# Designs tried in a protein design chat: VH-VL binders against f9uss8. Part 8

Target 1, 221 residues: f9uss8
Amino acid sequence: MVLTDIEYLLSYLEAHHVPTIKKKRHTYLTYHGLAEHYTYVLKDGIIKNSIILQDGREYNLSYIAKPDVISLLRDEVSRSTDQPFNVRIESEYATFYQVNRVAFWKYVNSTPELQNYVKNYYRKKLSENILRLQRMVMNGKKGAICAFIYSLVDLFGRKVNEGILIDFVVTNDDIAGFCGISSRSSVNRMLKELRTDGVITVKNHKFIIQDVSYLLDQIAN

## First folded at step 19 (VH-VL)

Design ro3
Fold by ESMFold2 at other seeds, last read:
Structure ro3 (fold): chain C 221 residues (1-221), chain A 122 residues (1-122), chain B 108 residues (1-108)
Amino acid sequence: as target 1 above (221 residues)
Amino acid sequence: QVQLVQSGSELKKPGASVKVSCKASGYTFTKYAMNWVRQAPGQGLEWMGWINTNTGKPTYAQGFTGRFVFSLDTSVSTASLQISSLKAEDTAVYYCARVEDDFWSGYYMDVWGQGTTVTVSS
Amino acid sequence: SYVLTQPPSVSVAPGKTARITCGGNNIGEKNVHWYQQKPGQAPVLVIYYDSDRPSGIPERFSGSNSGNTATLTISGVEAGDEADYYCQVWDQKTEYVVFGGGTKLTVL
């Protein structure tokens, strides 16, 4: 059988009877800065990674909307066990495999297929974070919002008659946190400008992207 | 406790002017745009336009760009409609209604004033 | 200029279901809101975003929107439901609010 890297990991965890936990919307799996001795693997649901900045603002890092490991920043020899970010459930429920961090790395170190998953995981995350950094640093606020909205297409996009529906609810606060924008009112104004230009609109509390090319044109590269 | 209280009914002669006020209470005035809606006797609702309470910028529907002026006094949370050179066809009930000033708002009017009847008669 | 079309009147027996339609080109792509207006009173929001119900509106009020028709449905109609009903959208092209012509619901 030919499994993708993540399919192999999930099958491996099932074969080893790794327990699962279930969390409801807007509760936290982990908290930034608190000691944590488990590695979590998303089985089902949608989560948001974030940290709290020194000034109390929430800096949003990413969504995870498909099965994946929540974080591998702490391996079995790391000097700190502090969880690198908050993990909040954004779907109605989310289910996670819960495995001891040291045990997880023992599985990886003894299993070539899991070693391949981890290598690909780090390559993927590094590439994603480099692109995210490039887009955030090289764009003005409007470009950052366009980049964020475009990034939602692969995660939540669904073609409909009027364009691309982003089948997920986001708030101006969430957008501000992803884009490094200090005020909800600034996000609101820029979204309205995009709507006036015929680029986006709202149907049933969700984005409709009417002009994907415009979004791409606003993103620095 | 959110409410919009409008000024009392008016009897006016053709050619006169009238000012209808709409005082907001129980909410942050600048978070909601103020709409004006006309209803002539026995007729349906007709959107006249709205005023952005943050910028003070009015938008007038087609047909309301001449004799109709929207204004604000944000210090007392009040929006006003001025109608000049009154005509008999201006006889109607005039409503104020708020719409949340938010991209995610569908531009629905959740709170309405009680209405102000303006009667124009010789 | 976007146009909404409503039937002028609808008659329904008490306890039955009333359906009030709002027609518009591709109205299913828009967010439709509904207002009830009783004689001598200001309009009251009864449905927003096609199907959402504000607090205090009975569950027998419901809405749907697809294609070229939005529908307000009132089940178990009561005499107190006699009113004029207006649909409303916001049109992105003009950035105007648009009302339908209104439908008089009569409970016989």
Scores: ipSAE 0.637, ipTM 0.834, lowest interface PAE 0.9, mean pLDDT 90
Fold by ESMFold2 at other seeds, fold request of step 24:
Structure ro3 (fold): chain C 221 residues (1-221), chain A 122 residues (1-122), chain B 108 residues (1-108)
Amino acid sequence: as target 1 above (221 residues)
Amino acid sequence: QVQLVQSGSELKKPGASVKVSCKASGYTFTKYAMNWVRQAPGQGLEWMGWINTNTGKPTYAQGFTGRFVFSLDTSVSTASLQISSLKAEDTAVYYCARVEDDFWSGYYMDVWGQGTTVTVSS
Amino acid sequence: SYVLTQPPSVSVAPGKTARITCGGNNIGEKNVHWYQQKPGQAPVLVIYYDSDRPSGIPERFSGSNSGNTATLTISGVEAGDEADYYCQVWDQKTEYVVFGGGTKLTVL
């Protein structure tokens, strides 16, 4: 069978005996703005990346729930090695390959399959960011919450009798950070409205989506 | 020390009114909705409704939409239940209980007042 | 409106396991909470979200919920566990809190 780009990268790292590290839930792999000389590749687990806004709020960028490179915003010649965002572990544990940044780019520059991975990585991230920007800019606050909840279906959704279970715990603070909403009380009110409308509910600390079509209808195109 | 302290027992005649108070301490009053629960002698727990302590909006259970009024005084972190035109069947213990004002709360009552006995007799 | 059904009483020998049931249509899809009430006292939360235990509640208290039945289980029952036990849910359609009728646990 033919390896996908990420499978090729993982097998390459294993063949070169790249060490791994393991981190616990709610600890940080990296912090926005700190110097870092490693490139990290998620082997397993779930992480959240974020930055601290000027007013002290944490702006949440995305989850990474499948093997992937954490960030490629710095190359081997960058004068700044600042990490672009905080990376926090959201699963019980997460495991990462830890690769010296300069060494990583040497691997890429000498290996056509890794060059292809990097080009596809950037195309993928650009496409994801364009879609995210359109959803966030074109929606009001309630639309942003609906778009965020819908995005969780792809990441964590599992069919159950009462609808779609989002098999992942999310807080009002996290939602506020993903949706650019200034207060958790506004998030709370909008979630309650969605529940009253029969769109979502809670089972065992997790979302149950009862009406996916409603979520889609609230997302601007 | 989180607690809900209710006013003392009341002896009333039919047709009178009573006001049961519930004073909260040790937590942010507006983060928790205040529920009222009735328990007639020898009977089970009956939910009467709740009041949103942030907005002041009450929700009354079916059968409690008339003579029963929930109110707040947020300056002293106090919720009150007023019962007008008292009847003998209003004889019960009345409890206040808090529920976190949060979509994720599941609506469990983690802290209860000690109860206020209201007796209505001729 | 949504109805919760509990047996009026349950008797268990000291040191044995008590099981108190709470029946409801598709109650397994709801979040079930349990309260202990001793005579002359206010109720005390002993289980929430089907199976979570508040701080200070002994590990011998546990809960489960599936299908049409939620169950409060008290292992190693002690005389001090004699009380009335109530199950409770929140119903999305009415937005009401609903209590079961209560179960008196007797330890003989």
Scores: ipSAE 0.593, ipTM 0.812, lowest interface PAE 1.1, mean pLDDT 89
Fold by ESMFold2, last read:
Structure ro3 (fold): chain C 221 residues (1-221), chain A 122 residues (1-122), chain B 108 residues (1-108)
Amino acid sequence: as target 1 above (221 residues)
Amino acid sequence: QVQLVQSGSELKKPGASVKVSCKASGYTFTKYAMNWVRQAPGQGLEWMGWINTNTGKPTYAQGFTGRFVFSLDTSVSTASLQISSLKAEDTAVYYCARVEDDFWSGYYMDVWGQGTTVTVSS
Amino acid sequence: SYVLTQPPSVSVAPGKTARITCGGNNIGEKNVHWYQQKPGQAPVLVIYYDSDRPSGIPERFSGSNSGNTATLTISGVEAGDEADYYCQVWDQKTEYVVFGGGTKLTVL
């Protein structure tokens, strides 16, 4: 059996007895701008990366819903050790390996398989961020909402009789933060319009996507 | 303390008009749409429609598009139901009930007024 | 227009389990809410979103919804549970609220 690069990383951390920590929903693992001596690797659970603007609005960057390193923007020689993002737990609990930042990079620098993970990590994140930037810049507000909802399919989507269930609870504040929309009421209005058009609905506090093709048609490409 | 307090019961003759008021307190009035529900004697609950408390736009259920008028006075957090040209068949208990004005709302009525009995008799 | 069908009455012995059904075409795709109305009183929400319970409602009230039937279940029925029970949905096509005809629960 050939391990994926993330499976290799997790096995490596277990073999080195890296401790884990557990955090509850809506608590923060890290805060933007605060010094942090650890690299965190998500073992299980769901988190949201964000920054909080001076006016209190939250600009959301991504969900991480499968094992992955939380952030690798700083290496062992970086001038700044402050965290680039706020990291909030969105699942009931999330579990993280907690690795000293310097020790983590020592592991990587001495281990070709971990170097490969890091190279693949950066390539993946660069591609994801370019696509995210494109969707934000090229869409109006409604297109951005459609793109965001569509992006949840790969993360949380499950086929059901009614269409595709997004098996995850999101709020209008979260959507506003992902879509660059300053008003919760604007998000609310556009979601209601999509529901009137038969594109989405709500079942048990979660999205049901009734018409995926419509979502795709609203997204600039 | 979230409350919906309705005006008192009314005894009216056919052809008259009545206005049932529903005063909200303990919450942000414009975050919830106000619904009106009729219950004739010995009958079930019948949705009459609702009014958007932000825009003042009413939506009337089928069969309630004529003599029934929803209105608001947002300065006193009050929704009103006016029934014109009263008929004996309008004899019922009329309830106001709020529904959160949010996409994620399932359109359930978590808080109800106490009801206002309107009796139409010669 | 969308129709919800409830039995007119259900009788159950004290301490037993009452099951009140709400029938509708593809009701499992909708969010079903349940109200209790005691004589001379306003309705009270007892279940929303098929199975969620508001604060203050005893755990013996539960709900389920699948296929063409939603069910309100009251375990350990007490005399104080004697009331009319209404199911309710919001219909996406019409954008109307729809109530079932109501079920009178008798505890005997």
Scores: ipSAE 0.607, ipTM 0.818, lowest interface PAE 1.0, mean pLDDT 90
Fold by ESMFold2 at other seeds, look of step 20:
Structure ro3 (fold): chain C 221 residues (1-221), chain A 122 residues (1-122), chain B 108 residues (1-108)
Amino acid sequence: as target 1 above (221 residues)
Amino acid sequence: QVQLVQSGSELKKPGASVKVSCKASGYTFTKYAMNWVRQAPGQGLEWMGWINTNTGKPTYAQGFTGRFVFSLDTSVSTASLQISSLKAEDTAVYYCARVEDDFWSGYYMDVWGQGTTVTVSS
Amino acid sequence: SYVLTQPPSVSVAPGKTARITCGGNNIGEKNVHWYQQKPGQAPVLVIYYDSDRPSGIPERFSGSNSGNTATLTISGVEAGDEADYYCQVWDQKTEYVVFGGGTKLTVL
């Protein structure tokens, strides 16, 4: 039986008795710009990465909803202690492996399988960020909202008779932060327009996507 | 301390006009649309429509597109219902009720005014 | 336009469970809200989004919604629960608020 990259990492952390920590909803694991000496690996739960822009707006980068490393922007040599992101727990609880940053890179440097995980991690993250940037700058505000909603399908989507349920609660502030929109009223207006057009609706505080083709058409421009 | 306080009961003759006011307090007036709901004596609740407190745009239910006018005075956080050419059948209790002006609102009315009784009689 | 149908009345003995229905085509796809109105008083929200309770509403009030029927359930019924109960939806197609005809709950 051959382990995937993430399965190998998780088994390695367990074998080395790496401790875990547990955090509650809407608390922060790390803060952008503050010193941090640990590398965190998500074991269970959902988190949101963000930064604060110069004008005070929060810029949301991604959700992480499956086991993965939170960030690898610093290595043992960098000596910088600045954290790249605010990391907020979005699930009721989230559990993380907590490993000293220097020790983590020692594990990687001595272990070919972990080196492969890190190479694939960087490749994946670069590709995701390039695609995200292209969607935001090429599609305008409406296209960015459609792209964001569509991106939730892979993370939280579940087929129902009414369409695709996004089984996760998202706010206008969250959407504004993911889409680079400074006006909450603009987000609200565009969502209402999509609802009037039969593209989306709300059931029990969550999105139902009624017309996924409409979303794709807005992205494919 | 969120409240909707309506104007007092009105006794009017057929053909007259009436204005029912609804003053909001304890919350940001422009974050909630204002609904108007009618209840004739012994009858159920009947939605008359609402007014968007940000834009001032009214939406009227079927049957309320004529003699009924919704308006706002945002400087005093007040919504008003004007009924012209009053008929005996306009005799009812008129309620204001707020609904959050947000995509995520389920359009439920969490706060209601106390009601204003309008009686049309000669 | 969209129609909600409620029974005109329901009678329940004290301490028992009252179930008040709200019928509508595919109402399970809609968000159902419930109001209690005592004589001479304004309606009060008791359930929203099918099953959520506002603060101050006792746990014995609950709601469900599936298929063509939404149900308000009041367990351990008390004399003070005697009132008219209305269901309500917002219909996406018409963009109107729709009320049911109301159900008079009698505790006897």
Scores: ipSAE 0.504, ipTM 0.784, lowest interface PAE 1.8, mean pLDDT 89

Design ro3
Fold by ESMFold2, last read:
Structure ro3 (fold): chain C 221 residues (1-221), chain A 122 residues (1-122), chain B 108 residues (1-108)
Amino acid sequence: as target 1 above (221 residues)
Amino acid sequence: QVQLVQSGSELKKPGASVKVSCKASGYTFTKYAMNWVRQAPGQGLEWMGWINTNTGKPTYAQGFTGRFVFSLDTSVSTASLQISSLKAEDTAVYYCARVEDDFWSGYYMDVWGQGTTVTVSS
Amino acid sequence: SYVLTQPPSVSVAPGKTARITCGGNNIGEKNVHWYQQKPGQAPVLVIYYDSDRPSGIPERFSGSNSGNTATLTISGVEAGDEADYYCQVWDQKTEYVVFGGGTKLTVL
């Protein structure tokens, strides 16, 4: 296999001289409800999709930590150009290809390899969203936190002597937003309980998962 | 300005009691646990334990469970250490030090009181 | 209980580099913090989380931690660095804070 679907997309955008933009940590690329005529493709960095609640809390939907299209909810014939989410940069910086939405779909419609990317993209995102709904609906607070921590393994996990390092800094506010928990104080208490039980610990500001099977038991039984 | 101010030095006889106070200012008192650290003359630092400033629940290190009592007065942002039945070996400098009450904090003491010297002599 | 071992003393010429070690079983899996205590004064945090510096601590203070040894490194040592240095961890099993025995740094 020479190029994956996403590698093909990135090469295609480079060949067509699609411009890039760069954003710093904790700034926003887009805001929910604002008009936007561009499709953004993450080139490098980590972002978080969210909706900001009326009380200022951020309801967090997902991370994007590898090159991928930010959103394909609007196509070339859509009536609305409004962005579906707030998109915040979580890495020190992130770089995006900025391509006109209509032009992006012209590329896709004329290119079988990009059509394959888009088909796989939708199936992947649907599967991820179904899992997220299960996590939020079918677990208590403890189960939701365990499911969230486990979800970070595929995104940021790295094997180390003491277990699995989650090579990414996450705050109690972020966890609360992903887990539907009302306060960072509640998250703090539950994380301390998991540490006392030998399930997780902290090394250099990051999670170490000491007992993966415990996490799975809380969400899989 | 974040600050921990301890009560003045004490000279006591064996069998007496002493109460060392530690008044916090410049930060939200209940966001930080208060630690107590002993340093006998010519010796290193020895952790005595800490008190949770939200719940008032103390945790005592081994060897400090009998005659040593941690307490709080949250209305004046003050933690106290009481030592009863004083012995000559209790002669030391006693420090308070705060640790952020957060899973991510790592349990380091970023701010210390100036220390209170307790001398037990007959 | 978990034990931290430090050398009793280290001597370094002015302008040279001091290295103060803190030994412990698998200390590389723990978060190591360092304190400076000058004579008659309270300890001051100089390194936390192995290698992070609090505001106001010069860049010449640095830390590392791997295997069974954590190290505090002071480059360009000055006479004012003459002090006792303590390492400290929090032990998950006991939930206790543990200090090393301390190292007296002498600047000759």
Scores: ipSAE 0.612, ipTM 0.819, lowest interface PAE 0.9, mean pLDDT 90
Fold by ESMFold2 at other seeds, fold request of step 24:
Structure ro3 (fold): chain C 221 residues (1-221), chain A 122 residues (1-122), chain B 108 residues (1-108)
Amino acid sequence: as target 1 above (221 residues)
Amino acid sequence: QVQLVQSGSELKKPGASVKVSCKASGYTFTKYAMNWVRQAPGQGLEWMGWINTNTGKPTYAQGFTGRFVFSLDTSVSTASLQISSLKAEDTAVYYCARVEDDFWSGYYMDVWGQGTTVTVSS
Amino acid sequence: SYVLTQPPSVSVAPGKTARITCGGNNIGEKNVHWYQQKPGQAPVLVIYYDSDRPSGIPERFSGSNSGNTATLTISGVEAGDEADYYCQVWDQKTEYVVFGGGTKLTVL
């Protein structure tokens, strides 16, 4: 069977005996603005990328919920080596390959299959960021929340009798950070409105999406 | 120490009114809606409704929309239940109980007042 | 107008397991909470979200919920567990809190 580009990367790292590290929930792998000389590749677990704004608010950028490189924003010739994001573990544990940044790019530069992975990585990330920007610009606060909840379906969604279970715990603070909303009380109010309208509910600390069509209608109005 | 302390028991005649108070302490009063629960002698728990402690907006369960009034005094973290035109059927223990004002809370009552017995008798 | 149904009483010998049921149409889709009320006292939360325990509630209290039945289970029953037990849900349609009728646990 032909390996996908991420499967090739993982097998390559294993064949080169790249060490792994393990981090537990709500600890940080990296911090925005600190010097970093490693490239990290997620082997297992779920992480959240973020930055902290000057007013103390956390701006959440993305989840990574399957194997992927954490960031390729800095290469071997970049003038700045500081880490572009905070990376927090959201699963019980997460495991990462830890590769020296210069060594990682040496692997890529000598290996056509890894070069292909890097090309696809940048195309994927650019496309994802363009779509996120569109959703934030084209929607009000309620629409941003609907877009965020809908985005969780592909990451964590599981069909159940009541609708679609989002099999992942998020908080109002997390949602506020993804949606650019200034307070958790505003998120709380809008989620309650969606529940009153029969769009979402809660089972065991997790979303149940009862009306996916409503979410889609709110996103591009 | 999170605590809800209710006013003392009342003996009233039919047609009178009563006000039961519930004073909160040890937590941010406006983070929790205040519920009122009735328990007639030998009977189960009956939800009467709640009041939003941020807005002061009450929600009354069916059957409690007439003679029953919920109110707040947020300056002293106190919720009150007033019952007008008392009837013998109003004889019960009245509890206050808090529910976190949060989408994720599940609407369970983690802290209860000690109860206030209202007795309506000629 | 969602209705929760509980048996009026359950008897169990000390050291054995008590099971108190709470019936409702599709109750497995709801979050079930349980309260213990001893004579002359206010109710105390013992289980929330079907199976979670508040701090200070012993591990012998557990809960489950599926289909049309939620169950409070008390293993190793002690005389001090003798009380009335109430299940409770929040109904999304009406936005009301709903209590079951209560179950008297007797430890013989």
Scores: ipSAE 0.620, ipTM 0.822, lowest interface PAE 0.9, mean pLDDT 90
Fold by ESMFold2 at other seeds, last read:
Structure ro3 (fold): chain C 221 residues (1-221), chain A 122 residues (1-122), chain B 108 residues (1-108)
Amino acid sequence: as target 1 above (221 residues)
Amino acid sequence: QVQLVQSGSELKKPGASVKVSCKASGYTFTKYAMNWVRQAPGQGLEWMGWINTNTGKPTYAQGFTGRFVFSLDTSVSTASLQISSLKAEDTAVYYCARVEDDFWSGYYMDVWGQGTTVTVSS
Amino acid sequence: SYVLTQPPSVSVAPGKTARITCGGNNIGEKNVHWYQQKPGQAPVLVIYYDSDRPSGIPERFSGSNSGNTATLTISGVEAGDEADYYCQVWDQKTEYVVFGGGTKLTVL
């Protein structure tokens, strides 16, 4: 009877026959700076938001791994329709509702329940960004890596006999981009140190977290 | 294209020394640690240890911490195994094999040298 | 230190399925790699990360790993599959590579 904000939005999009599109792993849904006529809502799959720095490095902002609106930084009256971030598919496939941006905001502006979704969406994203900023600026390099690994538990964590499996593949380049580390070799070295200390290991291309308390101890708070 | 080419077979007397070389080509030498694996006649594979090609730091398996020395010449992408004070029990085929120097690698040996037979006899 | 146990030999008729086991305490928690060594030749990687196949290895080679046993499975066995097969892991505690004792596959 009572729908959550995202459930209401998804139901609304279905009722209005909003089409879906499917994208493959490592293709881009949108690119930073290019005009975009659509608002996208993740139906299924995993994506990564990023910006490409002037020197070609990728600065990684966040994963989206559950149904949610991809970006609402532009509205129907914005002077630029440019997408603020690159959006890359990280799962084998991802499926998106594709709704005209002007139409999306028309729906929102006429529907109190969607206005509430948007309000809560911005609050949620602001809170997430504040926490991300705290972890990144209050830690050294190893602390940032520990904070990043720990943040994956909510997104991809699954309890197994060996500890907590992070049921998702990440690379040293991805970690470097999330942690603000300029060198893949630095990430590699610090991950190996954590493994030597019995904190993490690898099973089937994925992290196993063996000692969550150690990760938490390394994170500034 | 990726290749590990080892030096030729050696016949030695007890008490002598031998140096087995392993020249890498077709890849970035420092991206992979170099492992050494021994196989005595009629026996299985025995890991002797590895050398980090970035730092030159060797790790020796138990039982290989004395007469066995790993070394590198990174200018020619070559790893070497020196065995001193040779004994009859050192008669074996010696393989080099690479393992990606990466946290994610799982430590599998995707490329092997052809093997060098060292025979120690009177 | 960590020990891997393999049967010394396995015999299989041509066209049948060979299963070569690799036993170890909690080996299902480890990443298991398999090598084929034909007489007089260097070992060749045939399976890595329990079940992944390198390019050039036939699809009839497969692997699994759970509990205390990893298994290399070769379906439709051919005479050319006759070789010694070794399992291998990396042990986190010692930081050593560990090989199994090897299994001779004979095709009769």
Scores: ipSAE 0.614, ipTM 0.824, lowest interface PAE 1.1, mean pLDDT 90
Fold by ESMFold2, fold request of step 24:
Structure ro3 (fold): chain C 221 residues (1-221), chain A 122 residues (1-122), chain B 108 residues (1-108)
Amino acid sequence: as target 1 above (221 residues)
Amino acid sequence: QVQLVQSGSELKKPGASVKVSCKASGYTFTKYAMNWVRQAPGQGLEWMGWINTNTGKPTYAQGFTGRFVFSLDTSVSTASLQISSLKAEDTAVYYCARVEDDFWSGYYMDVWGQGTTVTVSS
Amino acid sequence: SYVLTQPPSVSVAPGKTARITCGGNNIGEKNVHWYQQKPGQAPVLVIYYDSDRPSGIPERFSGSNSGNTATLTISGVEAGDEADYYCQVWDQKTEYVVFGGGTKLTVL
């Protein structure tokens, strides 16, 4: 009956009366490059990490869809406190614990269970970044799209009679940003080709994956 | 204001040709495929096919792969339907209707032209 | 060669609820759209994606889709609702748009 490390973190924050904030869909919690004095922990909702380039193109890094710390790239002694990326709310609402950055690290440094969470957090994020790099570098455009769609299964997938429903709305712009594709028309064309091949379709504004093996063949090689 | 305005009614003899035009306004023409739908007198709606406004590539429904030709003039945001070798059975109202050129589109026609009546009388 | 079937007509008293069906093999796995066509006019989209309403369509228009049947429901029917109603899908196999045969709604 031992708590998982994230369950421990959440209970710890509650016990310390850490305040929460609530943000609505398509607003930003933080912006890349702006100073920030808080560490945020996702309590509920879905967010997207990104960097928006000067020309307006968006490079998407990841979704966070389960309770987790938003970023630990800055510690209590970091020379820079600016945010490493933009954090946008993708669910109707998202709720975050808001804790002073220095205070957060004081909690961690004095609490072995939180230290374990932080070690696991970094291992997890390193693994995720390796997979993200593989998606962007080792695949052609279609392979990157297939890898992205497949990555949504663990986050949002539900089995249905037609295949696997991705119970989350994504746009061609979002896909382009995750896959490093500059053209909405290229994303659109490749998704249509996958539908013609019987691999994916749309039901109620969401993906249905009809042939998971095809997706894996495009990326696993 | 998003609008599709079709050319006026036509009275033709069998064997002639007709060209029905559909001029789009109020939106980015290349973001929507243009569909053509036929409705014979007292009958239901019949999908004839569509034309991709980015590539100019037509897709014809079964039964419309001969005398029916879709075309575009993107410089004036206009799609056209040409019917050659007209027969009495071509007497119908012809509609243009747009469908968003997007994978996420359910292929529904949100905006329709007013219709063009083509009458073929021998 | 996907086929949609609709009853040729439905009659309903004013103020009551009209239900217009659209039958198709596994239509519940497709996205169903509905059009209203009044005499001498072009069709107007009233429901898309089974149950979504375009802006300007009253809430008394609703839709559902499961199994082999999609249904357009019009509550509080008015004389102005008298029209032909068409269901429509896009068929992934053929990549064709398919219309139902139409249902004439009569308000008595």
Scores: ipSAE 0.559, ipTM 0.794, lowest interface PAE 1.2, mean pLDDT 90

